# VHH binders against Profilin-1 (pfn-1), part 70

Target 1, 132 residues: Profilin-1 (pfn-1), of Caenorhabditis elegans (q9xw16)
Amino acid sequence: MSGWNAYIDTMTAAAPSIKRCAIVGAADGSVWARTEADNVFKASEEELKTFVALFNDVTQVPAKGADIEGVHYVVPRTEESLIFGKKENTGFFAVKTKSAVLIAVYEGPNEVAAQVRKAVESMQTYLNNAGY

## First folded at step 12 (VHH)

Design vc2 (from va19 with S106I; framework vhh_4orz_3)
Fold by ESMFold2-Fast, scan of step 12:
Structure vc2 (fold): chain B 132 residues (1-132), chain A 123 residues (1-123)
Amino acid sequence: as target 1 above (132 residues)
Amino acid sequence: EVQLVESGGGLVQAGGSLRLFCAASGFTFSDYSMAWLRQAPGKRREWVALISYAGDYDYADSVKDRFTISRDNAKNTVSLQMNSLKPEDTAIYFCAAETSFDEGDITYEYDYWGQGTQVTVSS
């Protein structure tokens, strides 16, 4: 889905601390769009399939954490459609829509995390309203 | 009246061990992730270890096979077991508490900090 690259650009423009991001299918983890070139999102197909399955029961995630791009993140808490991971001065936000999961990996101190969360939640709302 | 109080620091020789404790009061400890950070003279604070409210944990690469973080929710404590200490581990060690999903505005900063405990490793 080539059109999905525009949503990647929108999120990274809204939160410049996002280093890499992707939009993947909620059912299978298939990549619809991702950052490329110097900021390529490097998660494997197998890892993404495992990752999107976490949204089937987010309450189990804080006990086990989550892996993205071969990196383990501690997950302090979840919401029904949101997983937030932390590692040193990096982290991620992942949000689920009807058909997709948006994953944004950011770098920087905790004060930038709020901006990243707002960017992915705004896109989540937009895509849900668009039927995705 | 929120307090985080560190203890267990001191002077130790290279190769030795110390166990740091952080006693928490004045907030719902079991709702918070707990972290240890350290600051050497003239340096920025650096993250050392993190443990979620549910028990998953992670470490900075520099300490990964030497330090162990644990928590006791019944006693409102978090601990850091430090083995095979090196002179490079000399720093003030801080306990910090954070929540990502508090009901208020979420800044994702550490909500609470201790005063720190000095660890000095001689060679």
Scores: ipSAE 0.436, ipTM 0.711, lowest interface PAE 1.7, mean pLDDT 86

Design vc20 (from va19 with D105P; framework vhh_4orz_3)
Fold by ESMFold2-Fast, scan of step 12:
Structure vc20 (fold): chain B 132 residues (1-132), chain A 123 residues (1-123)
Amino acid sequence: as target 1 above (132 residues)
Amino acid sequence: EVQLVESGGGLVQAGGSLRLFCAASGFTFSDYSMAWLRQAPGKRREWVALISYAGDYDYADSVKDRFTISRDNAKNTVSLQMNSLKPEDTAIYFCAAETSFDEGPSTYEYDYWGQGTQVTVSS
């Protein structure tokens, strides 16, 4: 493997509408891998620490929303290991594994959102099976 | 039957105010995010404001400091207070509902739509 960047490449290949994404530690929000250069995922470690803590009680999230890359997203609902947010015609999906959180920011209409969700959930399953 | 009924539209002069209402029935209102979208003549539909079932909200940059979205779950109503209206705000305004349990669709794609209410801002 070429480190954790291989997993980023897999997700973006599966869902080309992903504009930026990252894999971060579930306990502390530390970045394991992220998109770089023209697609750099710009969230600070402090913001990510706050974000991953949302998975401690996802039921509180729809009332407050979620902030990623300094952008506030309305969170219409959550599932046990899934937070998704939207703003205008952009959004994100974030899923928690045993030790990681995957975050994918995308742009586009409904059909691309479904594809992005599938890509991050597939990677969630893969990483859980790999012990992460 | 599911119904979304808008009201409050009309003719107003630039700098004026209007308040739009959307009355919802036939579904569990408190489980739905509610949005306002608008369509000006010859233009694409534009998202204006969104309020989640839990009360968090967001606005398009074009209206952020002028419009306020609110909801009253006891009355199954969403409101849009529009201040400092501009001729560019002239459009048909639509109320739309999205279940909180569906995947994250585009802000242009909703489960239920109202018929719209006309807002005309004269210069």
Scores: ipSAE 0.346, ipTM 0.600, lowest interface PAE 2.0, mean pLDDT 86

Design vc21 (from va19 with D105T; framework vhh_4orz_3)
Fold by ESMFold2-Fast, scan of step 12:
Structure vc21 (fold): chain B 132 residues (1-132), chain A 123 residues (1-123)
Amino acid sequence: as target 1 above (132 residues)
Amino acid sequence: EVQLVESGGGLVQAGGSLRLFCAASGFTFSDYSMAWLRQAPGKRREWVALISYAGDYDYADSVKDRFTISRDNAKNTVSLQMNSLKPEDTAIYFCAAETSFDEGTSTYEYDYWGQGTQVTVSS
């Protein structure tokens, strides 16, 4: 197991429609792990700081949307610890744990969204139980 | 009970404009994000535009700068203003509503759909 990258591998194996994925610090958006090489997650440090701050008040997010990797996503709905973004045949799920935010950008038809959500929520549960 | 009813379709020449309406009833419209999708003859259904319950919106690249989505929560309507229409825009246009991504359902889908309105662009 190679640190946090093992959790990235677990999520992408569970939902193959995940194109890019990252685990970042909830307080500052610092990258703990991300997909690499041809699937590198390219969000800037400044963008990630802005993104994780959305979890301070998720109720404001559907009015503004969310930006990831320079792409604007409409946010149809949020839950206390989840932001779902949508754009054409792509989207993302982001979930917050005690110390981390998991971000998974996926590509594919609407049917794959449920699998991606399940993958990130399963990891969210695991990390919360592990104290993260 | 729950209904989404599209209107405003018709025949128009290339370069023309149409405004589509979707009237919603039987649910709390203001809690729902609304989408327009279209299906051209012999093609799969494709997404056109989305507006959140709180007013943020986005468009498919093929219609960006030509189409405008808006909503009127007091009248339970969503509309799509279509300008600079092209023959490639010929399709049945569907209204769809989405309140949650999964509240005990087995598959993530739009919660409600209309029956569609035909748009034909001549040329």
Scores: ipSAE 0.482, ipTM 0.734, lowest interface PAE 1.5, mean pLDDT 86

Design vc22 (from va19 with D105Y; framework vhh_4orz_3)
Fold by ESMFold2-Fast, scan of step 12:
Structure vc22 (fold): chain B 132 residues (1-132), chain A 123 residues (1-123)
Amino acid sequence: as target 1 above (132 residues)
Amino acid sequence: EVQLVESGGGLVQAGGSLRLFCAASGFTFSDYSMAWLRQAPGKRREWVALISYAGDYDYADSVKDRFTISRDNAKNTVSLQMNSLKPEDTAIYFCAAETSFDEGYSTYEYDYWGQGTQVTVSS
């Protein structure tokens, strides 16, 4: 039932440094699609509900950081619809659309972060234009 | 001119303590996240601690509960208090700065680096 798996595949193909990712509901953090099997995205429903609520006021996030898959990330940057988290050789980008939040966890040196952001923002633009 | 200048390194016995300082000049310090990284002889640089411009922080597992990062925006300094030092903490310690406000999408690496300060822990 998850027709959204195709979008997961598109993001991971666009940026190979993405290790795990998910598309979740912006209102409640409900999972629409996520990476599975060897690359399973392991965030709980409670963690995702807390995470999507961060987009209600991104200006408060750098003071608290963000938790994904039980890992705490310092958040050095936010924009209106974007949260960037960092923990040395791992990090995440999360972006909000009208109805969804896209979360991509990557591993690698900071130089790969730009390609991950580009992949996530391209999908954000596509979904917003499609009415999601 | 942008500068990060580390100090406070030295030789200490195992179980001892040192406090490292990084003095920043030439940029708006309060708009930057600050990090400490270290490089042991013959090894790659590894991350030690990170503190955001807004005060959230994190540590590498190898130094948790022993090291404390702090910042003083009025004095443009970041500090690393190192307790219960071990011989494996021996390294050159570097201060680094990353902008919290990006005018574009091109870089997520540290913008500025210090020259480093040597820490040697004897057994």
Scores: ipSAE 0.576, ipTM 0.780, lowest interface PAE 1.2, mean pLDDT 87

Design vc23 (from va19 with G104S; framework vhh_4orz_3)
Fold by ESMFold2-Fast, scan of step 12:
Structure vc23 (fold): chain B 132 residues (1-132), chain A 123 residues (1-123)
Amino acid sequence: as target 1 above (132 residues)
Amino acid sequence: EVQLVESGGGLVQAGGSLRLFCAASGFTFSDYSMAWLRQAPGKRREWVALISYAGDYDYADSVKDRFTISRDNAKNTVSLQMNSLKPEDTAIYFCAAETSFDESDSTYEYDYWGQGTQVTVSS
């Protein structure tokens, strides 16, 4: 059976440097799918609710940063539907669709970040076109 | 012409303090996040601290609670206050700049780098 986990698999196959990721509801941060087992995405429901609320005004995010899985990330840039977080050799990309937020935490040098962003943005486009 | 010029490095005994400065010119400093990285002999370059254009900041675990990053947009300067220095902090320290408004999706590397300033901590 393929549910929302199929989209998680698609993103991680496109960008193997994604270590953990999730698809959550844009309104409440409810988890639709996440990586599990050795790559479990550990963010709490409260943390995810706080995180998706950042998309209400992304221009405020670089001043305060973002927390994912209890880890604080500096946010050097945002776009209307994208938040990029950075910490040493790790980081994340989060993108908002009409009804979902995609979060991908990656590990590796800066060269892998471009691949991760492409994977997340491709999925964002796909889900928006599918009405999500 | 873009320039990042580090200063404030030198020799210090373990337990001592140094303050590094990075003077920026040739770009809109307030639109850039600023970082400090270091490279010890024979090792890869290591991230030390990052401060966003809007003031949020973070540190590598190895320097947390000992180092403080700050910026002064009026003077186009980022600084790193280093306290309780250890011999393992010995390295060349570089400042680097990353645009907050990059149009490129090809790289998330720093756009600009300084030449570095040597910090040597004796036992």
Scores: ipSAE 0.633, ipTM 0.811, lowest interface PAE 1.1, mean pLDDT 88

Design vc24 (from va19 with G104P; framework vhh_4orz_3)
Fold by ESMFold2-Fast, scan of step 12:
Structure vc24 (fold): chain B 132 residues (1-132), chain A 123 residues (1-123)
Amino acid sequence: as target 1 above (132 residues)
Amino acid sequence: EVQLVESGGGLVQAGGSLRLFCAASGFTFSDYSMAWLRQAPGKRREWVALISYAGDYDYADSVKDRFTISRDNAKNTVSLQMNSLKPEDTAIYFCAAETSFDEPDSTYEYDYWGQGTQVTVSS
């Protein structure tokens, strides 16, 4: 196991329309791994700390939306451990595990969004089963 | 029985204003995000504005600071106030309703569409 970057690679391989993604600590938003180089995930530490705090009560999120990489997304709906946002033909899916939050930003048509959600939720299940 | 009916379109001179309305029936309006999209002749349909069921909103860069989206859940309506109109805003404007993915394999798309209302901005 080469560390947390291997999980980033797994998600991007499963859903190539993920443009940028990260795995961050659920308690503080500290970055455990993120896409780098041409696809660097650009969120600041302060933004990520604010973002992960949204999971304290996801039912409040649709009223305010969510900000990732300085971009505001309208959040149409949430589920207990899932926040997703929409902006034109781009969006994100973010899921919370016991210890982590996975964030994937994607671009593309409707079929792409469904594939990205599946990839992120599969990784969420894997990490929860691994104790994270 | 789902229906979205747009109104308020028309002809206006550049720099003018119009207010579009969308009346919804046949579904639980307060559970849906509502969007305005537009399509000009020979162009792709483009997103203009979005408002969540809880009131957060966003706009395409081309209309920011000129258009305002709002909703009234008691009346099952969404509206779009359009100010400082430009000839490039000429299009058929559509109201659309959406909810998020209910199933992991579902395709994200607008669940319901109106028939549109024509907006023409003269130079």
Scores: ipSAE 0.453, ipTM 0.716, lowest interface PAE 1.8, mean pLDDT 85

Design vc25 (from va19 with G104A; framework vhh_4orz_3)
Fold by ESMFold2-Fast, scan of step 12:
Structure vc25 (fold): chain B 132 residues (1-132), chain A 123 residues (1-123)
Amino acid sequence: as target 1 above (132 residues)
Amino acid sequence: EVQLVESGGGLVQAGGSLRLFCAASGFTFSDYSMAWLRQAPGKRREWVALISYAGDYDYADSVKDRFTISRDNAKNTVSLQMNSLKPEDTAIYFCAAETSFDEADSTYEYDYWGQGTQVTVSS
């Protein structure tokens, strides 16, 4: 819904290197909000359903990587509720809350990745505290 | 002490092949993702290939189908097989290591770097 777009705007304002992002349902990958226009997040519902299922056991993800928007990312590390993907000067961070998964695709050098992670984790904390 | 030592560089004619090796010591190699990056004269360093600690891998579009990254955890070595070399592949090639487990305040930068090995492809 339109209310969820405000959280997308908050993340992109906090980390301008985020090129595309989305908030999706943790159970099914259904899109709640995504970036639009020239920065439209293009992952299909089928891809997102596969992606959110990765959080059922993040320790298996580095062996196979992750696909977002038809792009394959090597996953060099995971945490209990975080998946980090890397490809050239692009990458993504995805974090799971109680009922949502936040996905942010960014472009830039490795130094930029730390800022993107902080923006996504800040939103993760906010949404968990709000009951999502 | 932590060390990454590259070898296998040299001069080769266009269309030729080279295999680069990176020998790692001083850290638990199997816990690290390994990357190859290169820097051509007057250019920024660019990413070439990455292999996770668990074996998944990827390549820059410019080298895809020509280069192959592999690792040997028993020997603490990552290698890059370079086939169908072109003059534009001329660069210093660097090995880099990134922890596969978050440490306090990780910045996602490579933790360790080799000094590089020169690859020169003549026309």
Scores: ipSAE 0.583, ipTM 0.785, lowest interface PAE 1.2, mean pLDDT 88

Design vc26 (from va19 with G104H; framework vhh_4orz_3)
Fold by ESMFold2-Fast, scan of step 12:
Structure vc26 (fold): chain B 132 residues (1-132), chain A 123 residues (1-123)
Amino acid sequence: as target 1 above (132 residues)
Amino acid sequence: EVQLVESGGGLVQAGGSLRLFCAASGFTFSDYSMAWLRQAPGKRREWVALISYAGDYDYADSVKDRFTISRDNAKNTVSLQMNSLKPEDTAIYFCAAETSFDEHDSTYEYDYWGQGTQVTVSS
């Protein structure tokens, strides 16, 4: 049983606007944990491998956007360890730790985005402090 | 003084075309993503199109293949070319700007808004 599922539950409890999320390996995009059942995170392993590689140079991402679950997102903002994607009433935040990338897809107006970012950044801080 | 000023709205018949312009001043335009949103009578504001500061863009499904967003950084303008207009496109169209920079404790709402321009599409 993966203990990483507890971190998925923590993030979704902290920001109810998160519809799907995952924790993946930073080196290869391998899935460590993801939402399941009615909220299954549907990104393929090939798509995730491509996605985590974006963190090798986030400055190039806003020119091309990012694809998650077969959906293209415009990326208005990046920081060294963060990619923010936007599409209609949907968006995502992805943050990188030493060993992992956390991806949270949310639904709702822009007003909920700050809550979602706070949830993923809190988990990013926790995992970095835990050595991940 | 920060300003976003929309123009190009008006009355047009179904199937017609309009081009909206948004002129920006008072901030570094090239550091901002630009969006068009619209609000029809009695409805919530809805997103129409977005173009990043670096040039990637996307559209709401309802306007995809009919509308084209573009920007001119030398003139500090963003434009929306609207083709094959439908009565359902009738709304006030707003220009909005979002910074590419992070802000501590920020929201991810738009930083600046125009006052809007009316588009009316008759049947």
Scores: ipSAE 0.643, ipTM 0.815, lowest interface PAE 0.9, mean pLDDT 89

Design vc27 (from va19 with G104Y; framework vhh_4orz_3)
Fold by ESMFold2-Fast, scan of step 12:
Structure vc27 (fold): chain B 132 residues (1-132), chain A 123 residues (1-123)
Amino acid sequence: as target 1 above (132 residues)
Amino acid sequence: EVQLVESGGGLVQAGGSLRLFCAASGFTFSDYSMAWLRQAPGKRREWVALISYAGDYDYADSVKDRFTISRDNAKNTVSLQMNSLKPEDTAIYFCAAETSFDEYDSTYEYDYWGQGTQVTVSS
């Protein structure tokens, strides 16, 4: 009964620069799995509901940015089903699947961002193929 | 040819103000996020402010409420209004530009950099 936590473990193993992450429902932002304890993902229910609604029109996101865990991130640009946020030496990648949104918050220089994106996109592909 | 040219640096007393400008040419300015970074002698480069191509912005905690970033897409410029300057703000200030990451094999570092403008804040 690893449930959705096994996918969290897979992403963090693939990209150790991920500090906190979550898998949430695309329709409502309900948490399916998240990092816990010392690396707990702290976003509120209302924040996550607002965040997943950004995927209804990603082209509007760079004008307003995105908030995760009470932290505001500038979004330099979006792609189909992907939002990239940036703040100093931290950032996030969020990707939408059929039924879920994967959010990974990372810390480190910009060089680690490519590894984080690859981990999140690999999981996005896997979950889409699994019907999620 | 891509170019970012900073101006507006100088010497100012603590508590004073300066406005920095960055003039961009050779790329579609309106499609780029613009940032200001600074580097003091013997220290690593530090991020100061960022503004997206669509106008959302953010600041480092050390300059929050004192600095204001803005952009003018018609003039291809980004500016940084610096108020209540402190001696610790003394640094070379760099303008930088970042586009979308169409291919993730590209680095997530800034694509273009200016040469910088010196800001010196005396006590």
Scores: ipSAE 0.619, ipTM 0.805, lowest interface PAE 1.1, mean pLDDT 88

Design vc28 (from va19 with E103Q; framework vhh_4orz_3)
Fold by ESMFold2-Fast, scan of step 12:
Structure vc28 (fold): chain B 132 residues (1-132), chain A 123 residues (1-123)
Amino acid sequence: as target 1 above (132 residues)
Amino acid sequence: EVQLVESGGGLVQAGGSLRLFCAASGFTFSDYSMAWLRQAPGKRREWVALISYAGDYDYADSVKDRFTISRDNAKNTVSLQMNSLKPEDTAIYFCAAETSFDQGDSTYEYDYWGQGTQVTVSS
């Protein structure tokens, strides 16, 4: 749905270091919205299905890491509804809501990670309050 | 006092090997992910390898298949085995630690850094 792209725009405006992001279904990883064109979020359907299943038990994720867009990320930290991944000068934050998972891939020094997390968590709160 | 102390650096010929060690003290090592970063003359610091507190690991593309990161939680050490060294690997190598604990408002920068150990690879 085109309406969901407005939330992608909101997150990327709040944290310009977000290079690619998506909002996907929590049950199956189906894409609701994603960045496109020159900033296309290019994760496969199978990869996203595997990724959202990580939220079934986030405590296991730091031992095995996470794959997004064919890139393996080490996961130094998880919370009940949050996975933080890291690779070189890139990383991601993913958060789960009632029915969605938000994934934001960012580039830049670690100093920008807090801004990206804040943008993603603000959207998580909004969607949970809206019943998603 | 929190300390990360690197050792194992030195001068080596291209194609040679070195093993770097980082000894950690003053914090609960097993709760921290550990990284190696390097800084070549005139360049910014770049990431080389990362190992999570739970054992998953990854490498920069420039060192993949040549370097191996490992950790020993019983000895509070992280090590970097460097094989097939190239002149381009010449740099000061730093050990860094990042907590698995979410402190809120964290910048997700490394919490602790070592002072570095020099690696010089000659042609």
Scores: ipSAE 0.476, ipTM 0.728, lowest interface PAE 1.6, mean pLDDT 87

Design vc29 (from va19 with E103A; framework vhh_4orz_3)
Fold by ESMFold2-Fast, scan of step 12:
Structure vc29 (fold): chain B 132 residues (1-132), chain A 123 residues (1-123)
Amino acid sequence: as target 1 above (132 residues)
Amino acid sequence: EVQLVESGGGLVQAGGSLRLFCAASGFTFSDYSMAWLRQAPGKRREWVALISYAGDYDYADSVKDRFTISRDNAKNTVSLQMNSLKPEDTAIYFCAAETSFDAGDSTYEYDYWGQGTQVTVSS
């Protein structure tokens, strides 16, 4: 089934270093779409509920970090609607729209992070303009 | 003028300890995340430890439980306490700094690097 899955496909095509990603509800962390099969995004419902609540005050996140798929990430940067996490040769970008949070986990050196950020921010802009 | 200056390296026997220091100047240290990376002979540079500007930290699996990263914002220093050293920890250790905000360029590479300090662990 497509629908929200088409947006997952668009992001992964734009940034091949994205290994796993999801689109979840901003209010409750409910999964709208995620990568599946060999690239399945493995966050639990409880973890996602906790994660989306971080956007209520992103300024507190760098002191504690963030957990995605049971992995702890140091958060060196946040913006009002963006959380960047880093761990060795992997990381994530999460961005909030009006109704959704997009989460993209990538693998690769710091040089690929900029491409991943551009992909999720482009989708963030698209969804905000579409009323999501 | 931006500078990162490492110190504390040297020769130590396996099982020993060393403490590395990185003194920073020329930028607002408290706005930067600080990292330690190392490069062994014939190997690629690898990440060792990271501490955010706000104090959260993480380590590479190879050094976890043996190394401790800390920072002192009043002195503009980041430190790496290295315990239970092994011959495979022999490398040049580099201090690096990454801004906590994007100043108009979405680059996620380290902004500043030190020259490195040699650590040699004998068997």
Scores: ipSAE 0.554, ipTM 0.774, lowest interface PAE 1.3, mean pLDDT 87

Design vc3 (from va19 with S106V; framework vhh_4orz_3)
Fold by ESMFold2-Fast, scan of step 12:
Structure vc3 (fold): chain B 132 residues (1-132), chain A 123 residues (1-123)
Amino acid sequence: as target 1 above (132 residues)
Amino acid sequence: EVQLVESGGGLVQAGGSLRLFCAASGFTFSDYSMAWLRQAPGKRREWVALISYAGDYDYADSVKDRFTISRDNAKNTVSLQMNSLKPEDTAIYFCAAETSFDEGDVTYEYDYWGQGTQVTVSS
């Protein structure tokens, strides 16, 4: 077993503005790893199942937004394997790999968003190359 | 030349209403999400409302149920209807635009800002 929590730690170390994150199955939204304790990622199984299904057609997402941890985010931008959500001075990046979706919720001004995206995309590249 | 121009600000009594407009020019308005932010004297700039290029929207908790954001792509405008105004809503209100496409800059800052319009709510 690869120890999925190590990848959570890697992302949060690379981008300290990440407050909560998770690695979930792309097919069903099942949690493989998530931040815990004071930074617990709180999304329900039903919410995650709905969320990962958004990657079936990301072009439809900006019309209705996305919900994570019971919070509604407006989605101003998507790419083929990326959803960016925004709410006040918070936001998320979610990226899809072959078998996983990585979700990072961050807090801070827009200037920190690029660092969070870089951390999540670096992990996306790593996991894709590892066959996940 | 890219420009965002706010209008509709003014003085109003508590409980009153104002409608702000933001006229956009010099860019493809329909490709941008539009936001309203405000800055009160001595305070940091705070986010008020956001509407995506595709029409989804959200509000800060402090203005939820009182303010309504809308856009008109044919006229290149975004508007903010402000009802049940409170003295705490007194601020300069700014329009801002954020691209819906990654142009390779990998930043998520607002691309364009207006100069602001003053809203003053008297007790």
Scores: ipSAE 0.560, ipTM 0.783, lowest interface PAE 1.3, mean pLDDT 87

